# Ledger of designs, part 32: VH-VL binders against Laminin subunit gamma-1 (lamc1)

Target 1, 169 residues: Laminin subunit gamma-1 (lamc1), of Danio rerio (Zebrafish) (Brachydanio rerio) (q1lvf0r505to673)
Amino acid sequence: RDDEGWKGKQRDDSSVPVQWSPSSGEISLISEDYFPIYFVAPDKFLHNQLLSYGQNLTLNFRIQRHDARLSAEDVVLEGSGLRVAVPLIAQGNSYPGEETQTFVFRLHDTTDYPWRPTIKHADFQKLLYNLTSIMIRGTYSAQSAGYLDNVSLVTARRGPGTPARWVEK
Key: E = the ipSAE of ESMFold2; O = the ipSAE of OpenDDE; V2 = 0.75 times the mean of E and O plus 0.25 times the DockQ between their complexes.

## First folded at step 25 (VH-VL; framework fv_tislelizumab)

Design y3 (from x2 with light chain H96Y; at its last look DockQ between E and O 0.79; V2 from the best seeds 0.00; counts 0 for: pae E 2.6 > 2)
Fold by OpenDDE, look of step 25:
Structure y3 (fold): chain C 169 residues (1-169), chain A 117 residues (1-117), chain B 107 residues (1-107)
Amino acid sequence: as target 1 above (169 residues)
Amino acid sequence: QVQLQESGPGLVKPSETLSLTCTVSGFSLTEYYVHWIRQPPGKGLEWIGYIYHSGSTNYNPSLKSRVTISKDTSKNQVSLKLSSVTAADTAVYYCARLPYWGYFDYWGQGTTVTVSS
Amino acid sequence: DIVMTQSPDSLAVSLGERATINCKSSQSVSDEVAWYQQKPGQPPKLLINDADTRFTGVPDRFSGSGYGTDFTLTISSLQAEDVAVYYCQQYYKRPYTFGQGTKLEIK
């Protein structure tokens, strides 16, 4: 298996196995209920990501079932003791569906982007400078799976269906 | 109409096992989760746990060692067993429907269970 | 466990006046907070979910607000039938936990 080090996690910090599909290259999480389970980004996406400030976090994502229950914390960034999050449909993104969609999140503190709680630009940069966690909610419905692929930052990328081809230093 | 109803003995002796049943109507246990919540007299609410569609369970860690929740989907029933009861387990016990993962939109009327010798 | 702390423990408000109940969580719970009303001899009734979404059938005088750690239930104009104990609840993570309750009475 080559899940590129992605892990699964619940809000109580319990670990959940991530499945990898060799055919599609996707990683997946399965939930028995609506309680969120998150993909946890590997270290190559973390640490000093200051260069990602103002840039986009992009990901390909689909869900098994259409009846998704979104939350305010579908994408979560943590760093320097700070935590910000957005719903998956934030910043003009579409509602997740059974077909793979590209979701785009600008890593910026501007009020035009609803990262919550709102923090100052200096703090947002501080968060990225010492980025300790990127979590992407994988499950949105009971007894269903979510599928993640092609996660990209300016300085790090999980290639589609294959291991990351490059990581900027 | 959505309805939940708790039933069981109202009196349990110390060290015995409390056993309650929640009978639901107006919805299916294959579509919704039913949780158990209790309320000691004059006190607040304590979440006990629930059972997944798979039959797996999730309990409050404070009660995990003594709690068993099961279900009979064909009978629209969810059961609660609490072993080794003490006076501290005296409470009104509710079953409640949870539509998603968090809040309870419909509750049973509750059943009072008194632990006394 | 996430601790939900309500304030005040008891509140007396005149009819027609605004009642405000606060709830603080020991950690951020995003907007995943519900409010319940409980009258004597009755089960709790859901009033608000997702911090600010009024449940079906709930009068519009009830409203919720907040995000993170500070949440508020507001009754814009207290009615006689609003006398009850009110509870906040977080469902950010398990175990789900409730506030200790706020007893609301008519002044």
Scores: ipSAE 0.881, ipTM 0.927, lowest interface PAE 0.6, mean pLDDT 94
Fold by ESMFold2, look of step 25:
Structure y3 (fold): chain C 169 residues (1-169), chain A 117 residues (1-117), chain B 107 residues (1-107)
Amino acid sequence: as target 1 above (169 residues)
Amino acid sequence: QVQLQESGPGLVKPSETLSLTCTVSGFSLTEYYVHWIRQPPGKGLEWIGYIYHSGSTNYNPSLKSRVTISKDTSKNQVSLKLSSVTAADTAVYYCARLPYWGYFDYWGQGTTVTVSS
Amino acid sequence: DIVMTQSPDSLAVSLGERATINCKSSQSVSDEVAWYQQKPGQPPKLLINDADTRFTGVPDRFSGSGYGTDFTLTISSLQAEDVAVYYCQQYYKRPYTFGQGTKLEIK
């Protein structure tokens, strides 16, 4: 499937279908109520991502309805038995709207809008060393949809100059 | 003004089916979900479940095998059936409105159901 | 299921003094906690949602706080009308679950 292995999940681990649009290249989740549904990242974003410490997780996102209700846990990282989260507007991101926006989340324990709970530098690095889950909340209203595209996990490198990126088309 | 009212038989015999109706006014069942919650005498509250606009349901796993929730939007009614009742099902049964995520802003007065042999 | 444990089970506080009711969840529920007041013979009434947001018409003396596993309902200056049982509720995961209740009385 050209959903590239993205899955849909609610907090009770129930599965929700991810929709894919060949014309726009977006994936989407559709909601009946306000209970959150998350895009769950495929394996290529996981495991040893320590080189992304201090770098950005970047995504393009839009919602169908302007009346979004954010949560404290709109973006969730899990690794090495640790779990941190932020709302979608953390770290200077604008409130989501009907037009596609780029959202940027720095993978660092100290930021203007910190990941919660607060963890030590070493623990954030440990989390990224064995990253087991990235969840991006897709639904923010009843009878609505959220659309995700161009997810990338930036890495730091000493190489020829261009950081490696992993993007959803 | 938002109002919810539970109704149904107050006395149910063991092994029979408890059947309740929640009648709502001041809001539309096409816009808001109504949940069922019960409270045994002298005890705390237990969430039972609800029905989606699609007709799918979400029930507390502890009751799922015995619960059926349905709705009739033209009558502004949400119904609860609980089969094979025992004395443990004696409780005040509430219907409550979910405005957003999962807290309940308006509750019905409650209806007492006694299961007696 | 997420277990919500309240403390104390009962509390007596003098008029005009501060009352504090605690609620602890068995796992993190973010800020997704509501508080309810229930008087005898009445349904529960919503006081607080999202751990700290007062519902419409709730007096300013009621406040909530907390994140993760530890939550608090505070009544800053107890009034006679505040005699009730208070319940916390998590809505982070289904099934939604409630604390066992805290009975608040005037000392």
Scores: ipSAE 0.521, ipTM 0.821, lowest interface PAE 2.6, mean pLDDT 88
ESMFold2 (binder alone), look of step 25: mean pLDDT 92; pTM 0.934

Design y4 (from x2 with heavy chain P99D, light chain K93S H96R; at its last look DockQ between E and O 0.63; V2 from the best seeds 0.00; counts 0 for: pae E 4.1 > 2)
Fold by OpenDDE, look of step 25:
Structure y4 (fold): chain C 169 residues (1-169), chain A 117 residues (1-117), chain B 107 residues (1-107)
Amino acid sequence: as target 1 above (169 residues)
Amino acid sequence: QVQLQESGPGLVKPSETLSLTCTVSGFSLTEYYVHWIRQPPGKGLEWIGYIYHSGSTNYNPSLKSRVTISKDTSKNQVSLKLSSVTAADTAVYYCARLDYWGYFDYWGQGTTVTVSS
Amino acid sequence: DIVMTQSPDSLAVSLGERATINCKSSQSVSDEVAWYQQKPGQPPKLLINDADTRFTGVPDRFSGSGYGTDFTLTISSLQAEDVAVYYCQQYYSRPRTFGQGTKLEIK
């Protein structure tokens, strides 16, 4: 568990306090209305994350109410002046509910994955190479909380053979 | 059936306070947000603001200093006050129900408010 | 504030022809755009939400499209009753803002 460094943020970049539950280990955000509030990942998830290309971003997440409405920007990546996002149910994930679920997002530009807007493979790598923000939407309904835990950014390990090369364009 | 209806004086003198009430039916103010939106004659729509379920308010920054929105849930009413009015505040004022976080699915018929001496 | 700019300001289209109204946002608003129709003396009427979803009761000749900064409202076959002013609106961030409106008339 690592709950340090997570921030809350609205789309207008205003800060929102993140609550932490020592008993559950979850961090939470509470909304007054339907405008989303995002968990903002700490620095340990950012910077050069090129090795995460093709790997998974995973997180445990639940919401207070089951009647969530999703958006195109439930998970947002920013880097190198680029921004891509997916709905929480992207890539086969289920709708969030009151029970904790694991959500998995592959960090890849392949058209099979609905990162929007679609960017080129080189740009996706560039984004990860200079990853400046990971935002996870925490609230999906009015006057409701969202709970986040166990966020993991998987990185590729160097193995035998020729490693994948990143080409900046 | 969802219904919203604006009411209040149609004439306000400059520097006075415009006061309007939106009475709703067919839904509860504990479940839905009601917003105020205005439209000057021959012009477009301007969002004014709304009140949260908690009683907190959110206003258009351009009007924030002069706007007060309140509600009486038991009466199904949302009120708008706009202080220090000028001719620029002449408009049709609407209250509208918000669906989700953005669009307005039901509107009142609007009430015309003219600022004139 | 996010500025919504419609084009054109006015449009004349023949009956039965396609009418196209565009809306551009000053920054990305994802798909969080609504379209309204307003006839004289009436409040706006919701036509499209979430950029491309018709609201209940809206004729299928109305359609919306777009994502990010460019959005379009299309009337596939203009009817006489479609004469109105149309507005786009973003609800991506506060304050909610509307386009300046497009007056649609019959040519």
Scores: ipSAE 0.694, ipTM 0.876, lowest interface PAE 0.8, mean pLDDT 93
Fold by ESMFold2, look of step 25:
Structure y4 (fold): chain C 169 residues (1-169), chain A 117 residues (1-117), chain B 107 residues (1-107)
Amino acid sequence: as target 1 above (169 residues)
Amino acid sequence: QVQLQESGPGLVKPSETLSLTCTVSGFSLTEYYVHWIRQPPGKGLEWIGYIYHSGSTNYNPSLKSRVTISKDTSKNQVSLKLSSVTAADTAVYYCARLDYWGYFDYWGQGTTVTVSS
Amino acid sequence: DIVMTQSPDSLAVSLGERATINCKSSQSVSDEVAWYQQKPGQPPKLLINDADTRFTGVPDRFSGSGYGTDFTLTISSLQAEDVAVYYCQQYYSRPRTFGQGTKLEIK
């Protein structure tokens, strides 16, 4: 599978190439208009991710301009025919700025973790059992760029020890 | 202070090219996008397209083969050309400013174009 | 393309009474819906953005609501000057699309 292949996509499914910056070590998307362009996660973040239930999706992100307009659908998960989303500042995350910040999203279905629509425990687990898409919105204004780095899904494992966790791009 | 004004001929013969100009004031074409939208008599609004700051364009697929949009930032003008017109292109043509948040906050008065022989 | 369907196509409401216009999208558009008012011989004018936010200078009697696929424009106390055609518009996804319009008349 092409596990390092982040792609860019608009809401109408049109493709946008992502850019790589050797100097910053980031991938980026650049917009010409309001319509969001999303970073689409490669296969290594998808499929059976049930062990990430109740754990964190983390990412490092910054924007070119502080004049960002967030939406209800800045981070989107799809799986098993289900779809949930949150604004970028959900769950106590700070408003994005020009300096790289870490954003943390707990993969859980309670009112303390405001994924929308709210779905039941079992349905969130079904979503992660067959995770088919993770989209992270990259562009927040018409003439601006968004820069993404260090995307990881944390997992938990059964056993006597501390649950194992990974940091992945 | 924000103004948009369409200008151009009101009558165009079939098969000719319709050519319109939108002159703007109170804002910069380097800062805001201006779109073309038309309305056939007694009908709803049809989006035509616009030109990006980069010079690339985005057009309604139904019109794409016949539409050319350009701009001259120094003259505060955005132009529309629609080639090979027919009676179906008879409409009021508007230019409208896209708010940075994605909707059209200011519109020109519109100019009526009739295609007839 | 996302289809925006308005209902009713036309309605007549007595002066001072409440008018309600509905708009339904063919897929979720979040809250990214605008409402426009168009009087005969005039361009459309923006009334509401983001489903429920009144544009500058729009009278308090105009309000909007909705999220996802179902949206409503309400005029709480109809005035004679409110006779117009009203359009909803989504800007969630390309291409931006308008509803077919709802003609509002005085009964």
Scores: ipSAE 0.302, ipTM 0.719, lowest interface PAE 4.1, mean pLDDT 86
ESMFold2 (binder alone), look of step 25: mean pLDDT 91; pTM 0.896

Design y5 (from x2 with heavy chain L98R P99D; at its last look DockQ between E and O 0.82; V2 from the best seeds 0.00; counts 0 for: pae E 3.4 > 2)
Fold by ESMFold2, look of step 25:
Structure y5 (fold): chain C 169 residues (1-169), chain A 117 residues (1-117), chain B 107 residues (1-107)
Amino acid sequence: as target 1 above (169 residues)
Amino acid sequence: QVQLQESGPGLVKPSETLSLTCTVSGFSLTEYYVHWIRQPPGKGLEWIGYIYHSGSTNYNPSLKSRVTISKDTSKNQVSLKLSSVTAADTAVYYCARRDYWGYFDYWGQGTTVTVSS
Amino acid sequence: DIVMTQSPDSLAVSLGERATINCKSSQSVSDEVAWYQQKPGQPPKLLINDADTRFTGVPDRFSGSGYGTDFTLTISSLQAEDVAVYYCQQYYKRPHTFGQGTKLEIK
């Protein structure tokens, strides 16, 4: 497959190419500098995702080097003019390593390591109702790479239903 | 022990090129970037820029038409050139090591450069 | 460019008293703010990184706080050796920018 519409961006909105590996099925970002580079999710993860409130955003991720430096804004959500973020290890996630690990982020304003800034329940739901951006930080040290796979946004449906997922090897 | 030391002429004539060298020890220029920062007399700090290992540069837009930064990893040196200087370029010039995240954890002692005829 | 504005430009504080210095950014910089102390004739010294984390060897009386646009450096019990100019700096976006400085004096 290809990068499936994922884009790479720095905080100044400059574009960075996303690399794709046919053999591993991962996408990657490579840093020359400490400055964070983010995977930016394609449209299929965006817009009205209110049914994901209280559900999980799940991703598989690994880094090239063990010396990662985390930030307050490793996973970022934007919607309805609101913006929240968490470190990669928020909500009980382990530090990233060279082996692929699963990271899980509950889309709820009240969690063990809450999204920042703190917003009300109604505002978190409003954010997910018109979700305009999901950014997952890919680079955690200078001259290193980060590898992303299997991003899933779990969605509850009215009555019986299947969560919305991006499931790729 | 991390150390940085600036060196270069203390007096430069207007319109000439200011040339400074930062010599480092106790860390590798392949793992840390060294930035140039200046402080005019009685004023605050102004970030000048740095150079990547690739040779690409990032300069303060206010100065970038006149600034050249270079690096020699084998000599543990980072150099600054500022062309077409005026009295406004009179300042203490520092080199500083950037931590992996963008703040400056170690600074040189600074070298005073006066632009005067 | 992200503008960092410090308040006040100068202040005088009695020994043992609490000193508070504010820094406001023109846009959100997350927690990516550092504070520096510069004594006369010396280079700046790092005090705080990531808004609230003391750099190694910095006395406990120095603390930082803030997230987004509003940041504070606090000295809980002023010592004579704390006379200096204090600068905030953001490293969220390039170019790196510093506040204009706050001069702290005794009395």
Scores: ipSAE 0.370, ipTM 0.756, lowest interface PAE 3.4, mean pLDDT 87
Fold by OpenDDE, look of step 25:
Structure y5 (fold): chain C 169 residues (1-169), chain A 117 residues (1-117), chain B 107 residues (1-107)
Amino acid sequence: as target 1 above (169 residues)
Amino acid sequence: QVQLQESGPGLVKPSETLSLTCTVSGFSLTEYYVHWIRQPPGKGLEWIGYIYHSGSTNYNPSLKSRVTISKDTSKNQVSLKLSSVTAADTAVYYCARRDYWGYFDYWGQGTTVTVSS
Amino acid sequence: DIVMTQSPDSLAVSLGERATINCKSSQSVSDEVAWYQQKPGQPPKLLINDADTRFTGVPDRFSGSGYGTDFTLTISSLQAEDVAVYYCQQYYKRPHTFGQGTKLEIK
């Protein structure tokens, strides 16, 4: 088993290697400074994800240090030339810490969910229809690591009330 | 109180190396990054670079080949060297403390460096 | 590199009136924009960080707004001591880049 296709990326699009821990099953990224490094989701999470509209993106995440500073772009979705993002604590999620927590993000354009910039309903669906990138910020402080596990994109492929989960460990 | 102060020769001849030192107080170089920023007369601000806690450096690509930033944590000093200077390097040089994200919350008073024969 | 373009280059506003300075980035920089005030013979002073957060000690009349590519610094009621050059700066991506500056004067 390996990182299953997860990559690391900085804002300047430079690649960063992702470490995999066989003992915990987590993938990790380590930063030297304040600039964030992102986990980049593999292809199985991408392409036509229209059926994930209104459903949840979930992930288990922890950081090495508790002194994290969040950003407006901790979780980023890109597709159809559109880009939206939220802080990690968006939608009622807790502040990240040294203990693994589950973070949940609803993939919806409703103003109750602070995906920024705000885009139209049709555009959000368009974004998911041609989803080209899911990025999860892995590092939140200098000289520290972030650990990601159990990423799941819930879809409505099996019909209402019966979600299907795409899981990556 | 946070304080930064630039020092060094105010006059450098063309082709020589500009050398400046930033002395800080009120904070530790183990906790904060210090950046160098310059401002030519009557012009805007240009970011030069900074040095990581590890000693690694990050420079403006436009100056990378000529810039060297180092530090002495025990002396609370960050140094800037700019080689092969020309008149275009005449500027007020600032060192500034970077907040977590990269904006600069405290600045030195700046030191004027003139490149002239 | 991300280019920060301010507008206008120069602005004259009457005392007590609103002054508005704009900054546009060549690509989205989220909310990672800072504003600085620089008076003659002085270093820049931080006014706003994170696009809309006023730095400590900064008067209430200064405010920032924006997200993505369009940002604005507003002085609600211009005071004489506000005469200065103002700069925006992005710290979203390296290299950090500043706007070219806006000179604010009293009309």
Scores: ipSAE 0.743, ipTM 0.885, lowest interface PAE 0.7, mean pLDDT 93
ESMFold2 (binder alone), look of step 25: mean pLDDT 92; pTM 0.917

Design y6 (from x2 with heavy chain L98Y P99D; at its last look DockQ between E and O 0.75; V2 from the best seeds 0.00; counts 0 for: pae E 4.5 > 2)
Fold by OpenDDE, look of step 25:
Structure y6 (fold): chain C 169 residues (1-169), chain A 117 residues (1-117), chain B 107 residues (1-107)
Amino acid sequence: as target 1 above (169 residues)
Amino acid sequence: QVQLQESGPGLVKPSETLSLTCTVSGFSLTEYYVHWIRQPPGKGLEWIGYIYHSGSTNYNPSLKSRVTISKDTSKNQVSLKLSSVTAADTAVYYCARYDYWGYFDYWGQGTTVTVSS
Amino acid sequence: DIVMTQSPDSLAVSLGERATINCKSSQSVSDEVAWYQQKPGQPPKLLINDADTRFTGVPDRFSGSGYGTDFTLTISSLQAEDVAVYYCQQYYKRPHTFGQGTKLEIK
């Protein structure tokens, strides 16, 4: 096993190497300063993910330091020329800490979920239909690491009431 | 209280190197980043760059080839050097403290540097 | 680089009236925008960070709003001491860039 195709990226699109820990199975990113570095999901999470509409993106995540500052763009989805994002604590998620936590994000355009900017449901579906990027912010403080594991995108491909999951570790 | 103060020669000849020092107090350079920003007369603000805690630097690409920022943490000082100056480098030079994301919550009073023969 | 464009370049508003300054970014900068006030002979002073959060000591009449590419600084009731040049700044991506400034005067 390895990083399974996960990449690291900054907001200026510069590439950052992702580190893989064989002992924990986690992938990690380390930031020199406060600027965020993102985990970039591999291709198997992308393309036509329309059936994930209304379903959950889940991930296990922890940070090296507790003094983290969140942003409006901690989880980012891009597709069909559209971009939406949420803070890591969106949708009832807890503040990240040194202990691994599970974060859950529902892929839905409803106003109950603060995907920003707000887009119409048709556009949200369009975004998922041509999903080109899933980015998960890995670093939240200077000279610190973030650790990602067990990313799962739930889909309704297996039929109503029986979600199918794929996991990246 | 947080304080930043720029110092250095106010006059530099063309092609020479501009050298400024920012002395800070009320906070530690081990905890905060200090940036350099300049403002030509009657014009807007231009970000120059800063130095990481590690000593690595990040500069505005427009000035990268001529800029050197260093620090002496024990003296609470951050230095700016700008080589090969021209009249276009005439400006008020500020050092400013970063908040977490990169907005500047505290500024020095600025020091005027004029490039003239 | 992300270009921050303010509008208008200059603005005259009567005392007690609302002043509105706009800032548009060439690409989305989320909510990572700051506003500064600069008076002659002084350094800029932080007014707003994170698009809509007043910095410590900033009067309530100052407010910020916006997300993505369009941002607004509002002074609900202009005071004489508010005469200054105002700048927006994005800190979403490096290099950090400022708007060209808006000169606010009393009408």
Scores: ipSAE 0.761, ipTM 0.892, lowest interface PAE 0.8, mean pLDDT 93
Fold by ESMFold2, look of step 25:
Structure y6 (fold): chain C 169 residues (1-169), chain A 117 residues (1-117), chain B 107 residues (1-107)
Amino acid sequence: as target 1 above (169 residues)
Amino acid sequence: QVQLQESGPGLVKPSETLSLTCTVSGFSLTEYYVHWIRQPPGKGLEWIGYIYHSGSTNYNPSLKSRVTISKDTSKNQVSLKLSSVTAADTAVYYCARYDYWGYFDYWGQGTTVTVSS
Amino acid sequence: DIVMTQSPDSLAVSLGERATINCKSSQSVSDEVAWYQQKPGQPPKLLINDADTRFTGVPDRFSGSGYGTDFTLTISSLQAEDVAVYYCQQYYKRPHTFGQGTKLEIK
């Protein structure tokens, strides 16, 4: 099994096993109730990610049951003592379904990208400078599963006109 | 018609085990969870815990060492046992149906348990 | 554990006037707050979930608001039947925790 360092966590910090599928390469979390379980990103996505400011966090996700109940805090970033979150469908993303979909979240503090709470430009940059946690909610209903794949934290590099991409592979 | 009803002894001696039963009707224990919550006289509410369909449990850490929750789906019953009771365990004990987001939409009438000699 | 602190501990309000009850959490709980009404000798009754969503059958005079750490229950035009103790509850993290209660009385 190769979960690539991803961990499962409930909001009370209790650990939940992450499962891995050799055939699809997805990792998954399985719920027994509606209490959210999060995929917690491994260390390689963390620390100084300032070059991702204004760039995208991208992920592939699907749910076992089509009846999902979203929240205000489906994707959560923590860093430098700051915390922001968005619903899974924020920023024009589609409602999750049983087929894998790509979700895209711009890492920017303007009202067009409604991370909550709203923080200043400098504070969003501070958050990414010392990124300590990325949590992606995996479970959206009781007795169901969520499947995550292909998480990418895009980075900018010194260079005109060509965005950099950080891809977990 | 959703209903929950607590039952059990009203008086329990110190150091003994408190044992309560919640009988439900109008919904299935295979579809919904039932939680236990208690309220000491004149005080607020304290969440105790519940049992998953798998048989695993989730308990308030403050009570975890003394609590056992079990269920019997065929009898529509959820049971609470609290060991080594003291006067601090005197309370009204409620069972409540867990709405899927963690709040409690239907409550039993409550049963008063007094711990005294 | 997330501590839910209500204010005031009690209040008296004249019939037909507005009552306001506040609840503050020790850390962010998003919008995952419920409000309950409890009358003497009765179990709690759900009024509001998700900070602002009225439960079925609850009169329009009850409303909730808030996000993060600060939450409010408002009763417009108080009725005699609204005399009770009101509790907020967070369900963001386990253990689920309740405020200490606010006793509402007629002035």
Scores: ipSAE 0.225, ipTM 0.723, lowest interface PAE 4.5, mean pLDDT 87
ESMFold2 (binder alone), look of step 25: mean pLDDT 92; pTM 0.925

